# Designs tried in a protein design chat: VHH binders against p49116. Part 17

Target 1, 238 residues: p49116
Amino acid sequence: EGPLLSDTHVTFKLTMPSPMPEYLNVHYICESASRLLFLSMHWARSIPAFQALGQDCNTSLVRACWNELFTLGLAQCAQVMSLSTILAAIVNHLQNSIQEDKLSGDRIKQVMEHIWKLQEFCNSMAKLDIDGYEYAYLKAIVLFSPDHPGLTSTSQIEKFQEKAQMELQDYVQKTYSEDTYRLARILVRLPALRLMSSNITEELFFTGLIGNVSIDSIIPYILKMETAEYNGQITGAS
Key: E = the ipSAE of ESMFold2; O = the ipSAE of OpenDDE; V2 = 0.75 times the mean of E and O plus 0.25 times the DockQ between their complexes.

## First folded at step 1 (VHH)

Design eA5 (framework vhh_enristomig)
Fold by ESMFold2-Fast, scan of step 1:
Structure eA5 (fold): chain B 238 residues (1-238), chain A 118 residues (1-118)
Amino acid sequence: as target 1 above (238 residues)
Amino acid sequence: EVQLLESGGGEVQPGGSLRLSCAASGFTVSSNYISWYRQAPGKQREWVSTIYSGGSTNYAESVKGRFTISRDNAKNTLYLQMSSLRAEDTAVYYCAKEWLRGYSPDYWGQGTLVTVKP
């Protein structure tokens, strides 16, 4: 009966590693990305509806959608992260690798296409001027996706996704009442998230997360972290 | 902190064999892309071989069939088994952790010298 998300779920504050190094390196990029991933997972686990699905379902959902949540987080936090600078550094590195003729051109093309799709997505969200409430509900729609292979409790997940969509519609209608087509413009952006490879996201941003483990393997442990341990990860404290 | 420490270099006669080791710390070899590079006197570093996180391997044409890259997950150590060594294999051999699949090493070892003396 209550709303799916409260005002507390709109708050999404990324704390960046400090200071930013003079030259961008893999350690800074991976630490920044890890903080965003941990923040995204902590955000998800704070939702009462998410908790109600149970631990096994929670783990399966996040394993299926972490790349989509992470990409939405990149778009939302693009300015705080200086994402354009990070992507430019990666592109320069890849271009230098091509000139040295040491690497597969096909793989470089796949990674460049991924970076281009990511830039397009972030630019489209910026042009639409997506606000904090809209980002919260878009993340909830992605999180409560019943259509990923291998999921259980799909009827309950679908119910929560529909609730997220209804609450987003109510918010947009009240806040942007003069723009009848805003919701449609926002929602049509979501399918692009599924076209982006989680493997390439992992290679670009997460070589170094928790030392060297795959995102898939670490998700269950992140979701089980105590609040103090989790906060240590996202702030770099202790 | 990521560290790579090479060992096993030395002098060998043409046609001989040598096994190089790379002890890794700060990351797990089974979950990363790890390469061997070499640098001959007066030349730029060249790629020799990579082992990928999934266990597949790739080799430079000049060493294919003569060198074998492998890892020991329990010891967190990378190996390069070198056979049928030639004078042109004389180089300092470096172990490197690749940040991206086949794009660039982010961390280098200090190197180990292999000399093939006629």
Scores: ipSAE 0.000, ipTM 0.231, lowest interface PAE 11.8, mean pLDDT 83

Design eA6 (framework vhh_enristomig; at its last look DockQ between E and O 0.05; V2 from the best seeds 0.00; counts 0 for: pae E 13.3 > 2, placed apart)
Fold by ESMFold2-Fast, scan of step 1:
Structure eA6 (fold): chain B 238 residues (1-238), chain A 119 residues (1-119)
Amino acid sequence: as target 1 above (238 residues)
Amino acid sequence: EVQLLESGGGEVQPGGSLRLSCAASGFTVSSNYISWYRQAPGKQREWVSTIYSGGSTNYAESVKGRFTISRDNAKNTLYLQMSSLRAEDTAVYYCATLSEYLRKWGDYWGQGTLVTVKP
């Protein structure tokens, strides 16, 4: 048996729409987010252990964890996305909406609190200087979560999650041997991902989707996508 | 609001040429990438070509060297120039951004534009 992830699974390269518009709009943000979503799902699809669980289980796992994978991807790609600039533009739009009484104050507060949680998560990962190998295994840990309701093959999922945890531990202990508590500091960040609302993530990043299609509804189709179709959608993905 | 409208399809003989158009509104073609897809009767949807922000292009192996994707920034319009057409190129052709592709995946994909290659 080989490792859960190969070197190809460590490479995670997001190609942004270019040029960046003078004024950020919902279409640019949505296109950027959609590219990250596609890259994240293609990453999951390429894992042999994930493929071994079968189509129905794969769909159920991704439906349950896409928001966690997406948020980890936002943190990992924050610099290339200029995520701070995108979030500032969203905040500015929300503040103007309060002043013009276009949205309820309670809803704006919920969305602002979500943005602050997202910023705190991304900032904590940046401060820890999480590397590409660590991100790959954190994504694997959240992907192979056996505790989502409705899952079958939970024993196999748990085995793959434990394998991900063991390989992350081995990597961190060998690579960051002088930092005895690094693994603990990294793992304690993961529970915060489950506090993030997938509905609010959709509102913030996918409002520009044409029509009223949910991420949950399109996941099965993305997972069935041919390699050529994926490559046509994601340029520069390694 | 984002809108994409395909046009330019028709009947052509093998070896002929045809140019398809995709008129975009609600976003800037030069700042985004746009793809062409096709679907023949009873067949699975097939990716054909993409033009990326910055102007680089990519093609499906089956059309490479025969089809050319381009855009007119002033008209905010995408084109697919098709040459050396073959019977297997007969299909309804669609254009889509990534976000519109996600919306239409598995669903009815607009009307598109029909290309029929008949001897």
Scores: ipSAE 0.197, ipTM 0.590, lowest interface PAE 4.4, mean pLDDT 84
Fold by OpenDDE, second read of step 2:
Structure eA6 (fold): chain B 238 residues (1-238), chain A 119 residues (1-119)
Amino acid sequence: as target 1 above (238 residues)
Amino acid sequence: EVQLLESGGGEVQPGGSLRLSCAASGFTVSSNYISWYRQAPGKQREWVSTIYSGGSTNYAESVKGRFTISRDNAKNTLYLQMSSLRAEDTAVYYCATLSEYLRKWGDYWGQGTLVTVKP
């Protein structure tokens, strides 16, 4: 059987588009977000337990939790991405829409609150100084959530989640032995992920996509891509 | 309506060069991820190259150093310059945007353009 995660699953390196433009346009934001999304999907796919669930179940899991995985990815890659700058740019772009009266007051409020939630979550994770192993296990816990509707093999998913939790616990006890409540502090951050709207996340980061393509609709195809395709989308060369 | 039309395929000798074109309509090439794929007979699809909206590029290891992806924004056209062609490069070549490709993967299959490398 072996552990759920190995050291290979701890590495989570995002390559940003280069060069960074002076002005962060919608395309740059979308490209950056897309790379993170693909990296997250590729990460999930690299887990043997995930593979063992089968393609249909895998698809359902990712559909259910992609926003949470993406958000954890944002937190983990916040420095590399210059997330604060990206979010500021998004706000600036929204200002144009606001001035043009393209958005309702309620919608503006929702979007701005969402951006605030994202920033606060990422700040909270930074404050906790979450390391790569902890992120990997948190992502696994989120990925193998059995409480989403419509899932098959829920017993097996639950077992994998428990295994992730146990491994995280063991890691934290070993690595942070003097911090008795670290595990609890980390885990209590997870509920914040589910307060965030996947639709708003998609609107903020992926508006550069063609047509009415939803992240939900393309997830099955992302998961079917070959490794070379994943690499091609994750790493762009200038 | 989004449309992609590949052209430029043909027969070429090993070591030769060929330039493929992909005329796009219904969207702006420079604003999207757009890629080349190829499929040889009896084989699965293979990713070849991508040019990102920011202008950065990436290549499959098998074509790196030999193929060059580019675009003409004014013509809304994607190109693939192929050099030092090999027999194993023989395939039907397809272009697709990332979002369109993914969205229609199960249902959409472009016409493609055939490249044959033989003596």
Scores: ipSAE 0.009, ipTM 0.277, lowest interface PAE 8.8, mean pLDDT 86
Fold by ESMFold2, look of step 3:
Structure eA6 (fold): chain B 238 residues (1-238), chain A 119 residues (1-119)
Amino acid sequence: as target 1 above (238 residues)
Amino acid sequence: EVQLLESGGGEVQPGGSLRLSCAASGFTVSSNYISWYRQAPGKQREWVSTIYSGGSTNYAESVKGRFTISRDNAKNTLYLQMSSLRAEDTAVYYCATLSEYLRKWGDYWGQGTLVTVKP
């Protein structure tokens, strides 16, 4: 029993590689994204309700939702990461790839559409001024989603999701008592996360980090890491 | 600006061991990620192993348990310790930091070092 999340789950501090290079490059982008991914996985693993589901269920659940969780992390950390600048640099590089005839025009258009959807999502979250408590509960709602195919223990996952929703509702009502519709405005942003392609996220942010292996393939590995190893990945130190 | 120099290749018998090195300049191995790739005669270049900036590692299934990637931050050098070598490990081995997919930012590859495992 008790609350689903504690104050330790509200803290979500991304440390960027320093210094920020004069010209953004793939090394900086991939390192920044890797830190966010490992921070997000460490966050999920630290939740007692997540731990209670067991290792196989944990792996299946994270495989289903890692991209949504990562996207929420991008929105939460967008200013610290200078995400708008990163996405603009990626757009410029992709447009030059058409001129060099290396990728099909259809693929690059799909990637451009994904970038625009990501920018729109992050802008909408910034306009709502989503706070750290709200982000923590939104991440929990996304993490404990029973709707993904192939999950076991769906009933227990649904109960944890309902608990996250109730705790978010209680927080919003107490903290934003004069904003009657804040909860509804926040929750209607979640379906947009299902429109984000994990393959395109890998292409944008994780090229070269995992060779030809997808993030799905390394999730059991990431979830089993020792805490000291996580901290090294999150900060860029061993 | 970025330079990668592989060394340590040679001929070895099946079951033998070899240690490859990749000396990096213009690039800090402790603060970034770097990978090993290989290309066998007549085959596509394939990923072998990556060490991430935080020190965690990942391996292709074909080399898992036999190869170990590591780095020496003081020397700015990447290593690949290869053991239990087989004929199918014969290839030119490259260290690399960027994928071919986003080639505008530059694929930084070394010249390669040849590993030959005799039948």
Scores: ipSAE 0.000, ipTM 0.151, lowest interface PAE 13.3, mean pLDDT 80
ESMFold2 (binder alone), look of step 3: mean pLDDT 80; pTM 0.806
OpenDDE, look of step 3: ipSAE 0.006; ipTM 0.285

Design eA7 (framework vhh_enristomig)
Fold by ESMFold2-Fast, scan of step 1:
Structure eA7 (fold): chain B 238 residues (1-238), chain A 118 residues (1-118)
Amino acid sequence: as target 1 above (238 residues)
Amino acid sequence: EVQLLESGGGEVQPGGSLRLSCAASGFTVSSNYISWYRQAPGKQREWVSTIYSGGSTNYAESVKGRFTISRDNAKNTLYLQMSSLRAEDTAVYYCAAGRFYDLSTDVWGQGTLVTVKP
């Protein structure tokens, strides 16, 4: 059988809204995040193994893992997004709210801890210098997770996850042959993705553009979009 | 106009239970994140609990296991079920709606007083 991912699945190009404003605003952040989310779902939809699982399974998988895929996308596209600048702006806003003694610290602490976890994850990926092939296979490993509640076809999903792991191992061993422990360093980063709250991600990145519609409710719609509609969403073209 | 109106406060004995309600008008509780806050005499406002648009919930450590946040979409109403009440739970309770990361609220209610008397 052929590889799980082809060269077309390694390509992951985010087109940012242009021009970047002098001062960051919620609408720019939410539009940028929405483009990344649409790009991530289009990427998943293009995988033949994913298509083979069928629409109901596809929807269930993406609903379970969109936050993990999105966070990997944030790390991969951190430079083109100026993610560090976006997170710094949010942190500054939160700190100003604390200083005015308007609210208790508990709510602020939860959001700040989420931002710090996200920053640490993105920094660790940058330090490891994760390449596009490695990102593609890490996304495949989290996409084909058989352990989410309510999934059917779990044996087939596990087979695809194992295939992703084997192909990543083969790539790393051949490309980074002098670094015996590189694969282990990469894989131990993945559990952190499951500790991040999808609700806090949604509030930070999606409230300005999606309105009151949840990511969970929009997923089936995004997965059914025509290719032209996907391209329109990820580039802002009409 | 967007309005939140709290009710259900009163006097209760330690160990007792009370259910607070927050009736919303001008927007839907099922589609928004909504929080409960409280303010004890001489203290700043303290966050108590949040229910997110998707239905997930979070609680302050001081109330975890004792309080439950919920909503009734048909009645467009938010609830806070309080059990095992303590003297330190005495406060005016407010419901509030807004974006989580801005931590300022778009809408606040007028509050409802809960008094736990020994």
Scores: ipSAE 0.015, ipTM 0.275, lowest interface PAE 7.2, mean pLDDT 82

Design eA8 (framework vhh_enristomig)
Fold by ESMFold2-Fast, scan of step 1:
Structure eA8 (fold): chain B 238 residues (1-238), chain A 118 residues (1-118)
Amino acid sequence: as target 1 above (238 residues)
Amino acid sequence: EVQLLESGGGEVQPGGSLRLSCAASGFTVSSNYISWYRQAPGKQREWVSTIYSGGSTNYAESVKGRFTISRDNAKNTLYLQMSSLRAEDTAVYYCVRPYDSWGLFDYWGQGTLVTVKP
């Protein structure tokens, strides 16, 4: 009963640190990425269906899909983040820092391939002109993935994913009624998200985290944050 | 906390020489590789030279034979000796140290301006 997502779940507004520096700054990139990650996790935890699965399942789902949610968020917020400028700066730095005796050729190739895949994904989403409703439902389809190893309540997760798919279909068919193949073009983009390495994403965007704390280790903490504490994290206030 | 402070920039005529310095704090200049980069007006940042922990050096093709990178471990300072300067060498010069073990991100200094005017 009732839709999986409310109109409030369609709203996804990233507040960037000010100002953007002229030169590549790892702290600015990590602050911006952290805000997007916090926003993405807050979005997920606000869904009643997600809450209904319980803390252990919530933690397992987000640990399994945070990179996919983050990548969708990068695509959705690409303009606000000036993502193309950030990625171009990383590529320029990587090309200039190619030194076989310090960085393995395999590692350089792996990072460059990841950046190219990310650029291609974001460009595809921009070209398709994916709207806020479509992004919300794509994130829900990714979040409610029943096929990750170690998950419990997989039947309930699958039911929520099917509900997300159905509601996306209804929305696209109503809103883009003259574009018969739009839904297929959108859904075919999702498998590419699973080809994106979470380890490379973590190194590129979260290198500035204090100590060697992994994203996996902070997920349970973020999901349990009070609203006021969460708002302080995403805005940098107080 | 890692800090890099460049100095020694200024205005010179073509064919002239300058020595840039980079005072390092929060780390030792011999512990890892450290580089000079430059950014010319309207252009992207480009790599100029690197000195490795073992003391070996590498140079961009455009500056090879004209520039020499060196360090003074006792003063914890990096140098770039520039000779036979050309108009195209006009840029802000940055001292750059790797942030992480991958070398994908760096600590950058504030830069020092070199202007080659006829």
Scores: ipSAE 0.000, ipTM 0.223, lowest interface PAE 11.1, mean pLDDT 83

Design eA9 (framework vhh_enristomig)
Fold by ESMFold2-Fast, scan of step 1:
Structure eA9 (fold): chain B 238 residues (1-238), chain A 118 residues (1-118)
Amino acid sequence: as target 1 above (238 residues)
Amino acid sequence: EVQLLESGGGEVQPGGSLRLSCAASGFTVSSNYISWYRQAPGKQREWVSTIYSGGSTNYAESVKGRFTISRDNAKNTLYLQMSSLRAEDTAVYYCAKDSFLERYGQHWGQGTLVTVKP
């Protein structure tokens, strides 16, 4: 029928915890990351096509792609979050852990490789100067991925992904008409998102969660939250 | 709900062996960072060993060469094979779902008692 996304889906405004502490700590990083995750899930919930797939399919899709959505959100909100400062603090902690012999060299290597991949991704997006419309459509392409195991309604999901791709193409051709290869440069960035481990993302950004619960286990609850509860989470209200 | 259940403790003489088990539910052992800890009477809880998601392992100096951590992914169970046991190894042994950065909000089992008596 109408377009897959509306102007309301282009708006993506992250509100950071305030004040920023003098020294970054796990709790501030976790609160910041949680706000971004909640914003990303609320964004997905607001899409009529997503709602039309039904609760079970919605949960399965977000469980499969939350790390990709989160990483796109990190890239989009990198300046607001001071992401480079957060990553530097994590690297500093990791290097101190090497000196204390708390971690194996293989584990340290895996985590450092993940941070490097994340930095490369965010830097590539910044160099391409990806705009808000492009981010919205990239998130939609990631969200409506029909190729995850265990999904129902895969033909409908594929149609929504194709619609996202078509609308992104139309937008880029109209807006960046002089840059013939811009769309190809953007789309070639997406496979890198699937190479990043959701387990390592969870450990780096969500270690401060009370009760050490998994992101996978909280997704159904976040997707069912009332708007007032969602607003309470993003403002840090009890 | 994350749950950890230790078993296999008991009394053993010095130089003996024991195999501890930790049955995990609510999460997948092969995808997580899981550790063994112990607490001797009147002492602080001490880290013993960790197995990482990729299968690599690390050990406290006091147990290196004597203890072996392993897992059975099909059974979703963690093991600690203890050999050449000493009186100093007497403790309640706990398994825990750990995190990389800080061990905030760790999920602990109830523990299993190991007593090494001469």
Scores: ipSAE 0.000, ipTM 0.197, lowest interface PAE 15.4, mean pLDDT 83

Design eB (framework vhh_enristomig)
Fold by ESMFold2-Fast, scan of step 1:
Structure eB (fold): chain B 238 residues (1-238), chain A 118 residues (1-118)
Amino acid sequence: as target 1 above (238 residues)
Amino acid sequence: EVQLLESGGGEVQPGGSLRLSCAASGFTFSSYAISWYRQAPGKQREWVSTITSGGSTNYAESVKGRFTISRDNAKNTLYLQMSSLRAEDTAVYYCAAHLRGWYESDYWGQGTLVTVKP
């Protein structure tokens, strides 16, 4: 068999809505996040190993891990997105909400803690200077997680995860041969992704979705989209 | 279907009192923070007061000590008791529910007019 991922899976190019508004608003943040989510799901569905698991398993895997994939995508695309500016705008709005008491103190605390965890994660990835190949394989490791409840084909999923781990190890040892502990430093970052609430991610980045539609409900739709439909969603083209 | 319906507005003389009500339906009222906003003629909409699901209250400095926000979860109703009313309190008062977001109020009522006129 060939490698789990091809060169096309290492390339991860986010196209931002343009122009960036003078003042960030929930709709611009949501459009930017939606593009990243769509790019992440399109990335996953293009993997031959993922396709081989079948549609039901594909839907279950992405429903279980979309928040981890999205968060890795935020870290990878932080500069393109001006993520620090987006998070600063959210924090500013939350501080105003504290002044006006629009949200409960407990809820504001949960949301602020989530933002701090997200910032810490993105900063740690930036300090490690994670490259495109490493990001692709970290995403593959979280995608092919056999331990989510309700999954079928768990033995096959585990094999694909092990293949991802092996190929990441081979790459890191060859490319960063001088840094004996690099792989360990990268992998210990992954458990933090599971501590981040998908509900809070949804509230922060997807509150501007038309209607009150959950990410969980749109995942099957996105995974079934043809390339033309996907391109239309990303570019806004008819 | 989320609905908010304000009532209780009217004309009152300076120094008078008025009680506004907001009847809510279509969501679990007791689980969410609900706010009062107002918009005076020719001015931007401004926040007046919020009450959290737990009953904690907060007020804009301009109304602090004069207005009291409260809720009746059994009746799905929000209240604003206004006292020592001033000409500057003349505005359309809106009820707002914070269901979806951290960023902005999700749902607004139609408003109820309060006129403070000698």
Scores: ipSAE 0.007, ipTM 0.233, lowest interface PAE 9.5, mean pLDDT 84

Design eB1 (framework vhh_enristomig)
Fold by ESMFold2-Fast, scan of step 1:
Structure eB1 (fold): chain B 238 residues (1-238), chain A 119 residues (1-119)
Amino acid sequence: as target 1 above (238 residues)
Amino acid sequence: EVQLLESGGGEVQPGGSLRLSCAASGFTFSSYAISWYRQAPGKQREWVSTITSGGSTNYAESVKGRFTISRDNAKNTLYLQMSSLRAEDTAVYYCAKYPDWLRSGFDYWGQGTLVTVKP
C-alpha cells in the first residue's frame, strides 16, 4: 500500500484576515481561529485513509480530537497568526477584568492556566524546530487515536496511527540522522495536548461565532462542505 | 446550544419570600460564574447577584441581606432565595453566565421569570 500522507498533506498555509485591527476583538480572533479550524478539518478530509473509515467514524474522530489538531495548528501557525500578540491581548483583558470585578477569580485562574499550557506547548515545539513533515505526521497520530470513548473501527484506526508513527520515524531517521533521540523528544510532547480543555479553547478562540453554536455541532457540516464552499470560508469571501 | 431556563417566579405580598431556579445546559456549568439580573417595566436591566465556580458570592447593595444566591453543580442549577420582598423588587429575573473576557455583556440570557410584589 502507499504512504499514509503525500506531499500535499505537508503544505499547511493559513491565510489571515486582513488588515489586522488596531485593537484585537472577538470577531478578528474568531475569524482567524475559524480559518485555522477549517484548514485543519479540510486537511483531515484530504487523507485517503481518513476517507476510507467512512462518514460516521470521520465525524466521531474529529469531534474527539479537534482541540488537539487545532492546538497543533496554533503551534505550527504561531508566527503567521501573531499568536503571542493575541494571547497577550487576552491576558491584558483578563487582568483588567479582575481590577474591575467583571469576571470571577476562579474562571480567570482556569483561563490563565490554559493560556500558560498553550504557550508552554507552542514554545516547546518552536525550541524543537518542528518542520512541516513532522507536523503533518503528528496531526495524523492525534487524528487516528483509537482510544477516545465511543469510537468504532478502533483496530483500523490504530493501524493507521501505527502507520503514521512508522512513517514519522522513517522521515526523522533519514532527515535528522545525527539526532538519535529527536523522535522521542517530539513524541513526548503529544500527551500535553490531552491536558488542554476543549471547552476553554472554544471559549478563548470561538466566542465570536454567531448564535454561540458549539464546535461539536458544526463539525459534521464542515466535514461535508464542498471544496469551493470551504475555500470561501478560509479566505473570508463568504 | 447554551440554554438557561428560569423558574419559580410568581405573586407575593410585601415581606414575603420566593426561591428562583435557573436550569443550565450546553456548557460546563461548574466552570463558570453565573449571575442573576432583573428588569423592571420601563427600566434597564440591573445586576442582582453573582456566584463564582468556587462558591464566592457578591450582591447589589439593594438586595444585600435579603437575597441569597447558591448553586448545585450536580444538577447544573442556580438558585436565588429572596426574602423580605418589596414592591421595588417587582421585575423579570434573568440568569446569565459571566461575560467572556473579550467583550462586555453576557453570552446567554434565559427567558426570565416574573416576580410581582403586590401590596
Scores: ipSAE 0.000, ipTM 0.125, lowest interface PAE 12.8, mean pLDDT 82

Design eB10 (framework vhh_enristomig)
Fold by ESMFold2-Fast, scan of step 1:
Structure eB10 (fold): chain B 238 residues (1-238), chain A 119 residues (1-119)
Amino acid sequence: as target 1 above (238 residues)
Amino acid sequence: EVQLLESGGGEVQPGGSLRLSCAASGFTFSSYAISWYRQAPGKQREWVSTITSGGSTNYAESVKGRFTISRDNAKNTLYLQMSSLRAEDTAVYYCVTSPRLYEWGTDYWGQGTLVTVKP
């Protein structure tokens, strides 16, 4: 018994690299995104229910949902990151890249559509004024998804997802008692996360820092990092 | 890691045909334009052909009507069908792509495959 998430799991504080450069570049964008990714994975690994599933299941779950967690994190931390400024810089660069024949018009269109979907998602979450508790439980719902291919502990994962859904419902009904349809408005936003391409997210946000390795390949290493290593990464203290 | 591996080169007589292949890995192949370049002995690299992610093709004037570029996205493979080969087509042929969204100077080249046209 006990809640799925503690008050410590509701706290989600991103520390940005400083100072922000006068001209945005791929390295600053990738460092900022990597800090958010590290924070998101550290958040997940700190959940007792997640730990209980075991290392192999933990790795499989995060590999399946990292893009959904990352996108929720982008929405939650949009102001801290100046996400609109980052996206505007990427869009301006892509428009200029049409003058070079290295990227196809079809690829530029796919990326622009992805950026539009991301902006729409972040704007919808902002309009709903999603609070920290709601974000924590939405992240838990996507983390404990039993329907990804290749999972072995699906019944236990489903039980944790149901627990997350019930605790979110209880919170929303108590905190926003006069808004009967708030929970429904929030939950119908979640399927859009699965329409976002993880490959395009990776190319937009992680090219400069990750280099030749994929997010999929580094996930096991991030999940094994000790708290001291993690704190060094998010504060930049070395 | 982006890898491009060309194959299918060889020695052929004038008027002959060859089919080059380029096996690609380490990136989302179907999402990027991919090109064939060639370098003849003692000359600069020359663009030969490009195919976009959508399948649109373009050719250098010197090969137009003789060469056909194509791709198989399911196999992550690029092809160049060469016909009516001439002595001036003798070169090392390279598969070239730039699979990063907004990075200047991120071209990836294969190791090349040699095509020799001689009587």
Scores: ipSAE 0.006, ipTM 0.212, lowest interface PAE 9.2, mean pLDDT 84

